# Miniprotein binders against q6w4x9r395to579, part 7

Target 1, 185 residues: q6w4x9r395to579
Amino acid sequence: GHCSLEGGSFVTTFDARPYRFHGTCTYILLQSPQLPEDGALMAVYDKSGVSHSETSLVAVVYLSRQDKIVISQDEVVTNNGEAKWLPYKTRNITVFRQTSTHLQMATSFGLELVVQLRPIFQAYVTVGPQFRGQTRGLCGNFNGDTTDDFTTSMGIAEGTASLFVDSWRAGNCPAALERETDPCS

## First folded at step 11 (miniprotein)

Design gb0
Fold by ESMFold2, fold request of step 13:
Structure gb0 (fold): chain B 185 residues (1-185), chain A 91 residues (1-91)
Amino acid sequence: as target 1 above (185 residues)
Amino acid sequence: SVLEEIAKTILEAVKDLVEAVKENDEEAIKRAIERLEEAAKRAEEAGFEKVAEAVERVIEAVRNGDEDPWIYLAVRYLEWVMEIAMRRALE
């Protein structure tokens, strides 16, 4: 299965459903019991201009009980907060420079991440067939049906990308265009 | 069903827990954790061990003061485990 995060905040799910969103948060891309040690892949989006419609991918994070690998648009790779020289290898993960503009994170558990650093920061997620029907997050549920790829974290299928994306926030971030709370209350 | 009742209790307590953590309301956190602990015990006694384990992970993330991503990941995992259990019960 293939999921992509491309310029202009475009996403294509494991079931090939494309969508676009505008948010500034950390989102869960992929959560699956197939990832060891409670692993998850997350995407960080931030403003790339002066309006809410101008957001872009700024980092991809692989988080597990063992590792927190961050690949950011400044081309720095860290694990658990420490910068690493490439190639960087753990027991089950290898991060290396695939080309002058692309990094690759290869794993022994069926996850592959390719990050384009230039000219635009983009990410391409590949998972093996053992993940079929076993994923949740922005990359969808990998069940072969695009009609339910916008299933929220509560199991509700939505017709709009905004509600779906909002449900996969991995932090205390405001929902897109959320009403302001009175400062006095 | 028994699972539906347990799941409703868990979802309500998780909602309250997340809100209490955002508000830094220590008493509300304790109340929500107590409800989750009781729901986890009921889930285990009813044979839903994976649900009980997932609830305990949420409780531990909050008690350990884990960073926000871990708390949210634990909650999303619990939601998924409950969805799987409910689908299995309808088969």
Scores: ipSAE 0.307, ipTM 0.631, lowest interface PAE 3.0, mean pLDDT 81
Fold by OpenDDE base, fold request of step 13:
Structure gb0 (fold): chain B 185 residues (1-185), chain A 91 residues (1-91)
Amino acid sequence: as target 1 above (185 residues)
Amino acid sequence: SVLEEIAKTILEAVKDLVEAVKENDEEAIKRAIERLEEAAKRAEEAGFEKVAEAVERVIEAVRNGDEDPWIYLAVRYLEWVMEIAMRRALE
């Protein structure tokens, strides 16, 4: 499964459903029992301009009981608040520079994260087949059905992305705005 | 159903708890936790042990002063567990 966060406000789920939202909060991208130690992948969005539509991804966070790995747009990588030199390795996670513009977080448990630093801060999430049907968050449920990707944390199917996205916020934030993405765009 | 009633109580209490935490209202936090503890007990007695456990995780996250993301993650996990339980109850 491949999930992408691109262009500052665009998301493509594991099931390949594209959508757009504008929010300034931390959102759960991926929550799954397949992630060890209560792990979860989150995305931090913030304002990138004065307009409500000017929002962008500013950081990606992997949080578990052991680690809080933050990859920010300024290329700073921290774990539990401490800056780390790359390559950085924990028990089952390695963060390293893939290219001059890309960082990668590799894991031993079937999660891969690639972060593009420039020109736009973007993220690409890959999960193994063991995650099928066992994912929750903005990246969807990875069950091969795009029509139910907007299922909220409460199990309610939403017709719009805003309510779906808001259900996966991990902080106190204003409501997100959304627009369906034209697949031809 | 019993589970639906318990779930309603849990969700309302969780909502109140999250709001109380946001406002740093210690008394409201305590009240919400008490409601959740009671609901967890009811869930356990009704045979929904995983629901009870999930509720306790929410309580623990708040009680231990975990960072905000952990509270929300616990809540989302609880919601998931409850959803599964409710679905199974209908089978």
Scores: ipSAE 0.603, ipTM 0.838, lowest interface PAE 0.8, mean pLDDT 93
Fold by ESMFold2, fold request of step 13:
Structure gb0 (fold): chain B 185 residues (1-185), chain A 91 residues (1-91)
Amino acid sequence: as target 1 above (185 residues)
Amino acid sequence: SVLEEIAKTILEAVKDLVEAVKENDEEAIKRAIERLEEAAKRAEEAGFEKVAEAVERVIEAVRNGDEDPWIYLAVRYLEWVMEIAMRRALE
């Protein structure tokens, strides 16, 4: 299953359902019982200075009871707040420079994260088939065909997308409805 | 109806708990936890064991003094478990 965070605040879910949003917060990107030690993948968005954009992805965080790995726009990788030289390994996670512009976090538990650092900070999440039907967050529920709360389709208004995204906030942040949802301003 | 009533009570108590934690209001935290403990007991007695377990995970996160992301993760998991239980009850 593939989930992507691309240009501006465009998201394509594991079920290939595209949507967009603008918000300033840390959001739960992927939560699943398949991730060890209560693991979750999170995305951090902040107001950007780019023309006609309101917010953009600035960091991706993998959080578990053992690790808090942050890959940020400034190209620094930390674990539990300490900067790490690449390649960086734990028992079940390896972070390494895939190319001059891409970092990869590979794991033994079926999660892969590829982060494009330049020219635009973007993230690509891949999960193995054991995750099918067992995910929640901005990347969706990976069930293929559901009439549940997580279905996002081309028929959902931007205000509806903002409400969906706000439901996945992982902190005390303003609701996206209090901000412009227009990418122009 | 029974699960719907239990779920409403749980969601109200969770909302109060999260707000109490934000304000560091120890008395409000204790009151919200007591409401959640009673709701978990009702869920268990009604046969909704996974809902009861998920409520306890929220309580544990708060009692352990976990940072905000952990508390929110526990709450989202509880919402997920309740949604599954409600869907199965309507089959």
Scores: ipSAE 0.319, ipTM 0.632, lowest interface PAE 2.9, mean pLDDT 80
Fold by OpenDDE base, look of step 12:
Structure gb0 (fold): chain B 185 residues (1-185), chain A 91 residues (1-91)
Amino acid sequence: as target 1 above (185 residues)
Amino acid sequence: SVLEEIAKTILEAVKDLVEAVKENDEEAIKRAIERLEEAAKRAEEAGFEKVAEAVERVIEAVRNGDEDPWIYLAVRYLEWVMEIAMRRALE
């Protein structure tokens, strides 16, 4: 399964459903029992301008009981608040520079993350087949059905992205705004 | 149903707890936790042990002073568990 966060406010789910939102919060991208130590992958969005439509991804966070790995747009990588030099390796996670503009987080449990630093901060999430039907969050449920990707954390199917996205917030933040996807993006 | 009533109580208490944490209102936090503990007990007595466990995880996250993401992760897990329980109750 491949999930992408692109263009500052665009998301494509594991089931290949594209949508757009504008929010300034931390959101759960991926929650799954397949992630060890209560792990979850999260995305941090912030204002990139004055208007409500000027929002962008500013960091990706992998959080577990053992690690809090933050990859930020300024190329700083931290674990549990401490800056780390690359390549950085934990028990089952390795963060390294893939290219001059890309960082990669590799894991031993079927999660891969590629972060594009420039020109736009973007993230690409890959999960193994063992995650099928066992994922939750902004990346969807990875069940091959795009029509139910907007299922909230409480199991309610939403017709629009805003309430869906808000249900996966990891903070007390303003409501997200939905906008139609740009076919040119 | 019993589960629906318990779920409603839990969700309201969670909402209050999250708000109290945001405001660093220790007394409000305490009250919300007490409500959740009671709800967890009710859930357990009604046979919804997983719901009770999930509630306790939320309480633990707050008591431990966990960062915001952990609190919300616990809340999202609780929501999931309740959703599953409610779905099963309708089967």
Scores: ipSAE 0.613, ipTM 0.841, lowest interface PAE 0.8, mean pLDDT 93
Fold by ESMFold2, fold request of step 13:
Structure gb0 (fold): chain B 185 residues (1-185), chain A 91 residues (1-91)
Amino acid sequence: as target 1 above (185 residues)
Amino acid sequence: SVLEEIAKTILEAVKDLVEAVKENDEEAIKRAIERLEEAAKRAEEAGFEKVAEAVERVIEAVRNGDEDPWIYLAVRYLEWVMEIAMRRALE
């Protein structure tokens, strides 16, 4: 399954459902029982301009009880707050330069992350088939049905991206509704 | 079912806990944690050990002052574990 985070805050889920959102928060991108040690992948978005609609990906975080690996747009990779030289390897995770503009995090548990550092900070998530029906977050539930990919953290399917995205916040940040206070009228 | 009753209690306590942490309301945090501790014991006694363990992780994250992402991740994982357990109970 493939999930992508591309410029302009565009997301394509594991079930190939595209959407866009305008948020400045840390969001749960992928959470699954298939990830060891209560693992989760998170995406950090921040303002990329002066408008509320100008947000972009600034970091990707893999967090578990053992590791907190941060890959940020400043091209620094840390684990548990310590900067690491690449290639960097733990028992089950390897982070290395795939190309001059791309980093890769490979794992033994079926998660792969490719991060484009330049010209735009983007991320590409690949998960093995054992993750089918076993994922939650911005990347959707990976069940082959795009109509329920907007399932909130409480298991409620939503029809709008903003409500879905807001439910996956992983921090104390403004709700998506504040970003919608300036309607066209 | 017993799990449905326990899950409702947990979800209400978690909602109160998250609000209390946001407001830095220490007494409300204490009350929510007490409710979660009781629910975790009920879950363990009913055989839902993964649910009980996930509840305890939320409590520890708050007590240790862990970063907001970790607290929210613990809550989301608890919700997921409960949903998986409920699905399997209906099989």
Scores: ipSAE 0.225, ipTM 0.535, lowest interface PAE 3.9, mean pLDDT 81
Fold by OpenDDE base, fold request of step 13:
Structure gb0 (fold): chain B 185 residues (1-185), chain A 91 residues (1-91)
Amino acid sequence: as target 1 above (185 residues)
Amino acid sequence: SVLEEIAKTILEAVKDLVEAVKENDEEAIKRAIERLEEAAKRAEEAGFEKVAEAVERVIEAVRNGDEDPWIYLAVRYLEWVMEIAMRRALE
């Protein structure tokens, strides 16, 4: 399964459903029992312009009981809150520079993350087949059905992305919006 | 149903807890935790052990002073467990 966060506010789920939203919060991209130590992948969005519709991805966070890895445009911060030189290795996770503009987080448990740093901060999440039907969050449920990807954390199917996205917030934040914006924002 | 009643109680208490944490209202936090503990007990007695466990994880996250994401992760997990339980009850 491949999930992408592109253009600042666009998401394509594991089931290949594209949608957009505008929010300034941390959201759960991927929660699954297949992630060890209660692991979850999260996305941090922030305001990138003057309007409420000008939001962008600013960081990706992997968090478990064993590891905390924050990938932003300028640095990689780990458990102790310090920026680390790459490659960074833990028991099951390796973060390294893939290209001059891309970082990669590789894991031993079927999760791969590629982050494009420039010119636009974007993220690409890949999960193995063992994750089928066992994923939750903004990346969807990976069950091959595009129509039910907007299922909230409570198991309710929503027709709009905003309510779906809000259900997966991981912090205090205002409600997500669905406004048309330039992909470059 | 019993599960629906328990679920309602849990959801309301969780809502109050999250709000109390946001406002740093220690007394409100305490009250919400007490309600959740009681609800967890009820859930366990009713045969919904996983729900009870999930509630305890939320309580633990708050009590231990975990980072904000952990509280929400625990809440989302609880919601998941409850959703599964509710779905199974309808089968």
Scores: ipSAE 0.615, ipTM 0.842, lowest interface PAE 0.8, mean pLDDT 92

Design gb41
Fold by OpenDDE base, look of step 12:
Structure gb41 (fold): chain B 185 residues (1-185), chain A 91 residues (1-91)
Amino acid sequence: as target 1 above (185 residues)
Amino acid sequence: SVLEEIAKTILEAVKDLVEAVKENDEEAIKRAIERLEEAAKRAEEAGFEKVAEGVERVIEAVRNGDEDPWIYLAVRWLEWVMEIAMRRALE
């Protein structure tokens, strides 16, 4: 399964459903029992301008009981608040520079993350087949059905992205705004 | 149903807890936790052990002073467990 966060406010789910939202919060991208130590992948969005539509991804966070790995748009990698030099390796996670503009987080449990630093901060999430039907969050449920990707954390199917996205917030945040998907994205 | 009633109680208490944490209202936090503990007990007695476990995880996150993301992760897991339980109850 491949999930992408692109263009500052665009998301494509594991089931290949594209949508757009504007929010300034931390959101759960991926929650799954397949992630060890209660792990989850999250995305941090913030304002990139004065308009409500000017929002962008500013960091990606992998959080577990053992690690809090943050990859920020400033090209800083931290674990549990401490800056780390690359390549950085934990028990089952390795963060390294893939290219001059890309960082990669590789894991031993079927999760891979590629972060594009420039010109736009973007993220690409890949999960193994063992995650099928066992994922939740902004990246969807990875069940091959695009029509149910907007299922909230409480199991409610939403027709629009805003309430869906809000259900996956990981903090106190204002309501997310949705916009029509740009076919040119 | 019993589960629906318990679920409603849990969700309301969680909402109050999250708000109390946001406001750093220690007394409100305490009250919300007490409500959740009672709800967890009810859930366990009704045979929904995983729901009770989920509630306890939320309580633990707050008591440990965990960061906001972790609290919400616990809440989301609880919601998932409740969803599963409710779905099974309808089968």
Scores: ipSAE 0.679, ipTM 0.867, lowest interface PAE 0.7, mean pLDDT 93
Fold by ESMFold2, fold request of step 13:
Structure gb41 (fold): chain B 185 residues (1-185), chain A 91 residues (1-91)
Amino acid sequence: as target 1 above (185 residues)
Amino acid sequence: SVLEEIAKTILEAVKDLVEAVKENDEEAIKRAIERLEEAAKRAEEAGFEKVAEGVERVIEAVRNGDEDPWIYLAVRWLEWVMEIAMRRALE
């Protein structure tokens, strides 16, 4: 399964459902029992222009009981707040420079993350088949059905990406801005 | 059902707990945790062990002074566990 975070807050889920949102927060991108040590992948978005409605990805965080790996747009990789030289290894995670503009986090548990550092900070998440039906977060539930990908953390299907995204925030932050909608719907 | 009543109690207490943590309101935190402890006991007695475990993880995250991401992660796991339990009850 593939999930992408591109450009001005565009997301494509594991089930290939695209959406866009505007928000300044840390969001849960992927949560799954397949990630060891209560692991989760999170995405950090911040203001990227002159308007509050212009936001973009600024960091990706892998958090578990053992590690807090941050890959940020300033091209620094940290674990538990300490800057690390690449390649960087833990017992089950390796972070290395894939190309001059791309970093990769490879794992032994079926998660792969590729981060484009330049020209635009973007992220690409790949999970193995063991994750089917076993994911929650901004990347969706990976069940092959796009109609329930906007299911909130409370299990409620929402008609807008903004309400869905707001339910996945992982911090004390303003609610995501809602995209304009047609008033006649 | 019993599960629906327990889940409603949990969700209300979790909402109050998250708001209390945001406000750094120690008395409200204590009261919300007490409500969650009672709800976890009810869930365990009713046979919803995973729900009870999920509630305990939320309480632990708050008591340990864990960073905000961990508290929210625990809440999202609890919500997922409750959704699974409710789906199984309908089958």
Scores: ipSAE 0.436, ipTM 0.719, lowest interface PAE 2.1, mean pLDDT 82
Fold by ESMFold2, fold request of step 13:
Structure gb41 (fold): chain B 185 residues (1-185), chain A 91 residues (1-91)
Amino acid sequence: as target 1 above (185 residues)
Amino acid sequence: SVLEEIAKTILEAVKDLVEAVKENDEEAIKRAIERLEEAAKRAEEAGFEKVAEGVERVIEAVRNGDEDPWIYLAVRWLEWVMEIAMRRALE
């Protein structure tokens, strides 16, 4: 399965459902029992323009009980807060420079992350078939059905990307695309 | 029914815990953790081991002073295991 995070805050899920959102938070991309040590993949988005509706990816984080690997748009790779020279290896994870503009995190547990550093910071997530039906987060549930890819953390299928994305926040941050409404009309 | 009561208690206590952590309210944190410990005991005794484990992971994240991303990951994991348990009870 393939999930992509591309410029202009575009996301394509493991089930090939495209959407766009605008928010400034850390979001859970992928949570799965197939990731060892309670692992999860997260994405950090921040403001990229003059309005709240212009946000972009600034970092990707792999977090487990043993590792916190951060790949940032400033091209620095850290594990548990310590800067690392590439190639960087742990028992299960290798981070290396794929090309002059791309980094790759390869793992023994079926997760692959490719990060484009230039000209725009983008990320491409690949998971093996063992992840089918075993994922939650912004990359969707990987069940072959696009109608329920917008399932919130409470198990509710939403029709809009903004409500779905807000449910996967991993921090105390404002809701994406807040809208003013007048209930008296 | 029993699982529904346990899950409701857990969700309410987790909501209170997250809010207490945001407010840095140590007494409210202690009270929410006590409610969660009791609910985890009920879940374990009722045979919902994964739910009990999920509750303990949330408590540990808060007690260890873990960063917000880790606390939220523990909560999302607990929500997922409770959803699975509830679905099995309705089948």
Scores: ipSAE 0.374, ipTM 0.666, lowest interface PAE 2.5, mean pLDDT 82
Fold by ESMFold2, look of step 12:
Structure gb41 (fold): chain B 185 residues (1-185), chain A 91 residues (1-91)
Amino acid sequence: as target 1 above (185 residues)
Amino acid sequence: SVLEEIAKTILEAVKDLVEAVKENDEEAIKRAIERLEEAAKRAEEAGFEKVAEGVERVIEAVRNGDEDPWIYLAVRWLEWVMEIAMRRALE
């Protein structure tokens, strides 16, 4: 299964459902019991353009009880807040430079992440077949049915991307949300 | 059903807990945790062990002072295990 995060805040789910959103927060991309140590994959979005509504991916985070690996658009890779040079290995994760413009995080638990650093910061998530029907988050539920890919964290299938995306926030963004309200005349 | 009553209690207490953490309201945090501890005990006694475990993980994240996003991840996990338990009850 493949999930992509491409420029302009475009997402394509594991079931190939495309959508776009605008937000400035951290979101859960993938949560699954197949990820060890309460693992989750998250995406950080921030403002990127001239208008207040343009946002883009600025970092991808793998978080578990053992590791907090951050790959940021500034090409810095950290684990638990400490900068690492590549290749970087843990017991079950390897991060290495795939090409001059691409980094790869390979794991022993069926998750693979490829990050394009240039010309724009993009991410491509691949999961093995053991993840079928066992994922939640922005990448969808991987059940082969696109009609319920917008299932919120409360188990409600939504017809719009915005309600779905909002349910998967993994952080407090009160100052940004408060100040991003459109002014009325 | 018993599960529906327990789930309603958990959802309200989790909502209160997240709000209390945002406001750094120590007394509200303590009250919400006490409600969650009681709900976890009820869930365990009723045979909903995964729900009880999920509640305990949310409490642990708050008590350990875990950073965002850990509290949110624990809540999302709890919501998932409750959904699974509710779906099984429809049988």
Scores: ipSAE 0.381, ipTM 0.676, lowest interface PAE 2.5, mean pLDDT 81
Fold by OpenDDE base, fold request of step 13:
Structure gb41 (fold): chain B 185 residues (1-185), chain A 91 residues (1-91)
Amino acid sequence: as target 1 above (185 residues)
Amino acid sequence: SVLEEIAKTILEAVKDLVEAVKENDEEAIKRAIERLEEAAKRAEEAGFEKVAEGVERVIEAVRNGDEDPWIYLAVRWLEWVMEIAMRRALE
């Protein structure tokens, strides 16, 4: 399964459903029992302009009981809150420079993350087949059905992205919005 | 149903807890936790052990002073467990 966060406010689920949203919160991208130590992948969005529709991805966070990895445009911060030199390696996770503009987080448990740092901060999530039907969050449920990807954390199917996205918030933030936005925002 | 009633109680208490944490209202936090503990007990007695476990995880996250994401992650896990339980009850 491949999930992408592109253009600042666009998401394509594991089931290849594209959608957009505008929010300034931390959201759960991927929650699954296949992630060890209660692990979850999260995305941090912030305001990138004056308009409420000008929001962008500013960081990706992997958090478990054993590891905390924050990838932003300028640095990688780990458990101790300090920026780390790459490559960074833990028991099951390795963060390294893939290219001059891309970082990669590789894991031993079937999760891969590629982050494009420039010119636009974007993220690409890949999960192995063992995750099929066992994922939740903004990346969807990875069951091959695009029509039910907007299922909320409560198991309610939504027709629009806003309520779906809000259900996966991981902080005290305002409600997400659905507005037209320039892909370059 | 019993599960629906328990679920309703849990959801309301969780909502109150999250709000109380946001406002740093210690007394409200305490009250919400007490309600959740009772709900967890009811869930366990009704045979929904995983729901009870989920509630306890939320309580623990708050009680231990975990970072904000952990509280919400716990809540999302609880919601998942409850969704599964409710789905199974309909089968």
Scores: ipSAE 0.698, ipTM 0.872, lowest interface PAE 0.7, mean pLDDT 92
Fold by OpenDDE base, fold request of step 13:
Structure gb41 (fold): chain B 185 residues (1-185), chain A 91 residues (1-91)
Amino acid sequence: as target 1 above (185 residues)
Amino acid sequence: SVLEEIAKTILEAVKDLVEAVKENDEEAIKRAIERLEEAAKRAEEAGFEKVAEGVERVIEAVRNGDEDPWIYLAVRWLEWVMEIAMRRALE
């Protein structure tokens, strides 16, 4: 399964459903029992301009009981608040520079993250087949059905992205704004 | 059903707890936790041990003073467990 966060406000789920939102919060991208130590992948969005529609991805966070790995748009990588030099390795996670513009977080448990630093801060999430049907968050449920990707954290299927996205907030933030746009168009 | 009633109680109490945490209202936090503890007990007695466990995780996150992400993650896990339980009850 491949999930992408592109263009500042576009998301494509594991099931290849594209959508767009504008929010300034931390959102859960991926929650799954397949992630060890209560792990979860999150995305931090912030204002990039003066209008409500000017929002962008500014950081990606992997959080578990053991680690809090943050990859920010300024190329700073931290774990538990401490800056780390690359390549950085924990027990089951390695963060390294893939290219001059890309960082990669590799894991031993079937999660891969590639972060494009420039010109736009973007993220690409890959999960192994063992995650099929066992994922939740903005990246969807990875069950091969695009029609149910907007299922909220409470199991309610939504027709629009706004309520779906808001259900996966990981902080006290204002409501997200929705705009239906195909990021591939 | 019993599970539906318990679920409703849990969801309302969680909502109140999250709001109380946002406002740093210690007394309101305490009240919400007490409600959740009672709901967890009811869930366990009704045979929904995983739901009770989920509630306890939320309580623990708040009591330990965990950061916002952990509180919300715990809530999302609880919601998932409840969803699974409700689905199974219909089978």
Scores: ipSAE 0.678, ipTM 0.870, lowest interface PAE 0.7, mean pLDDT 93

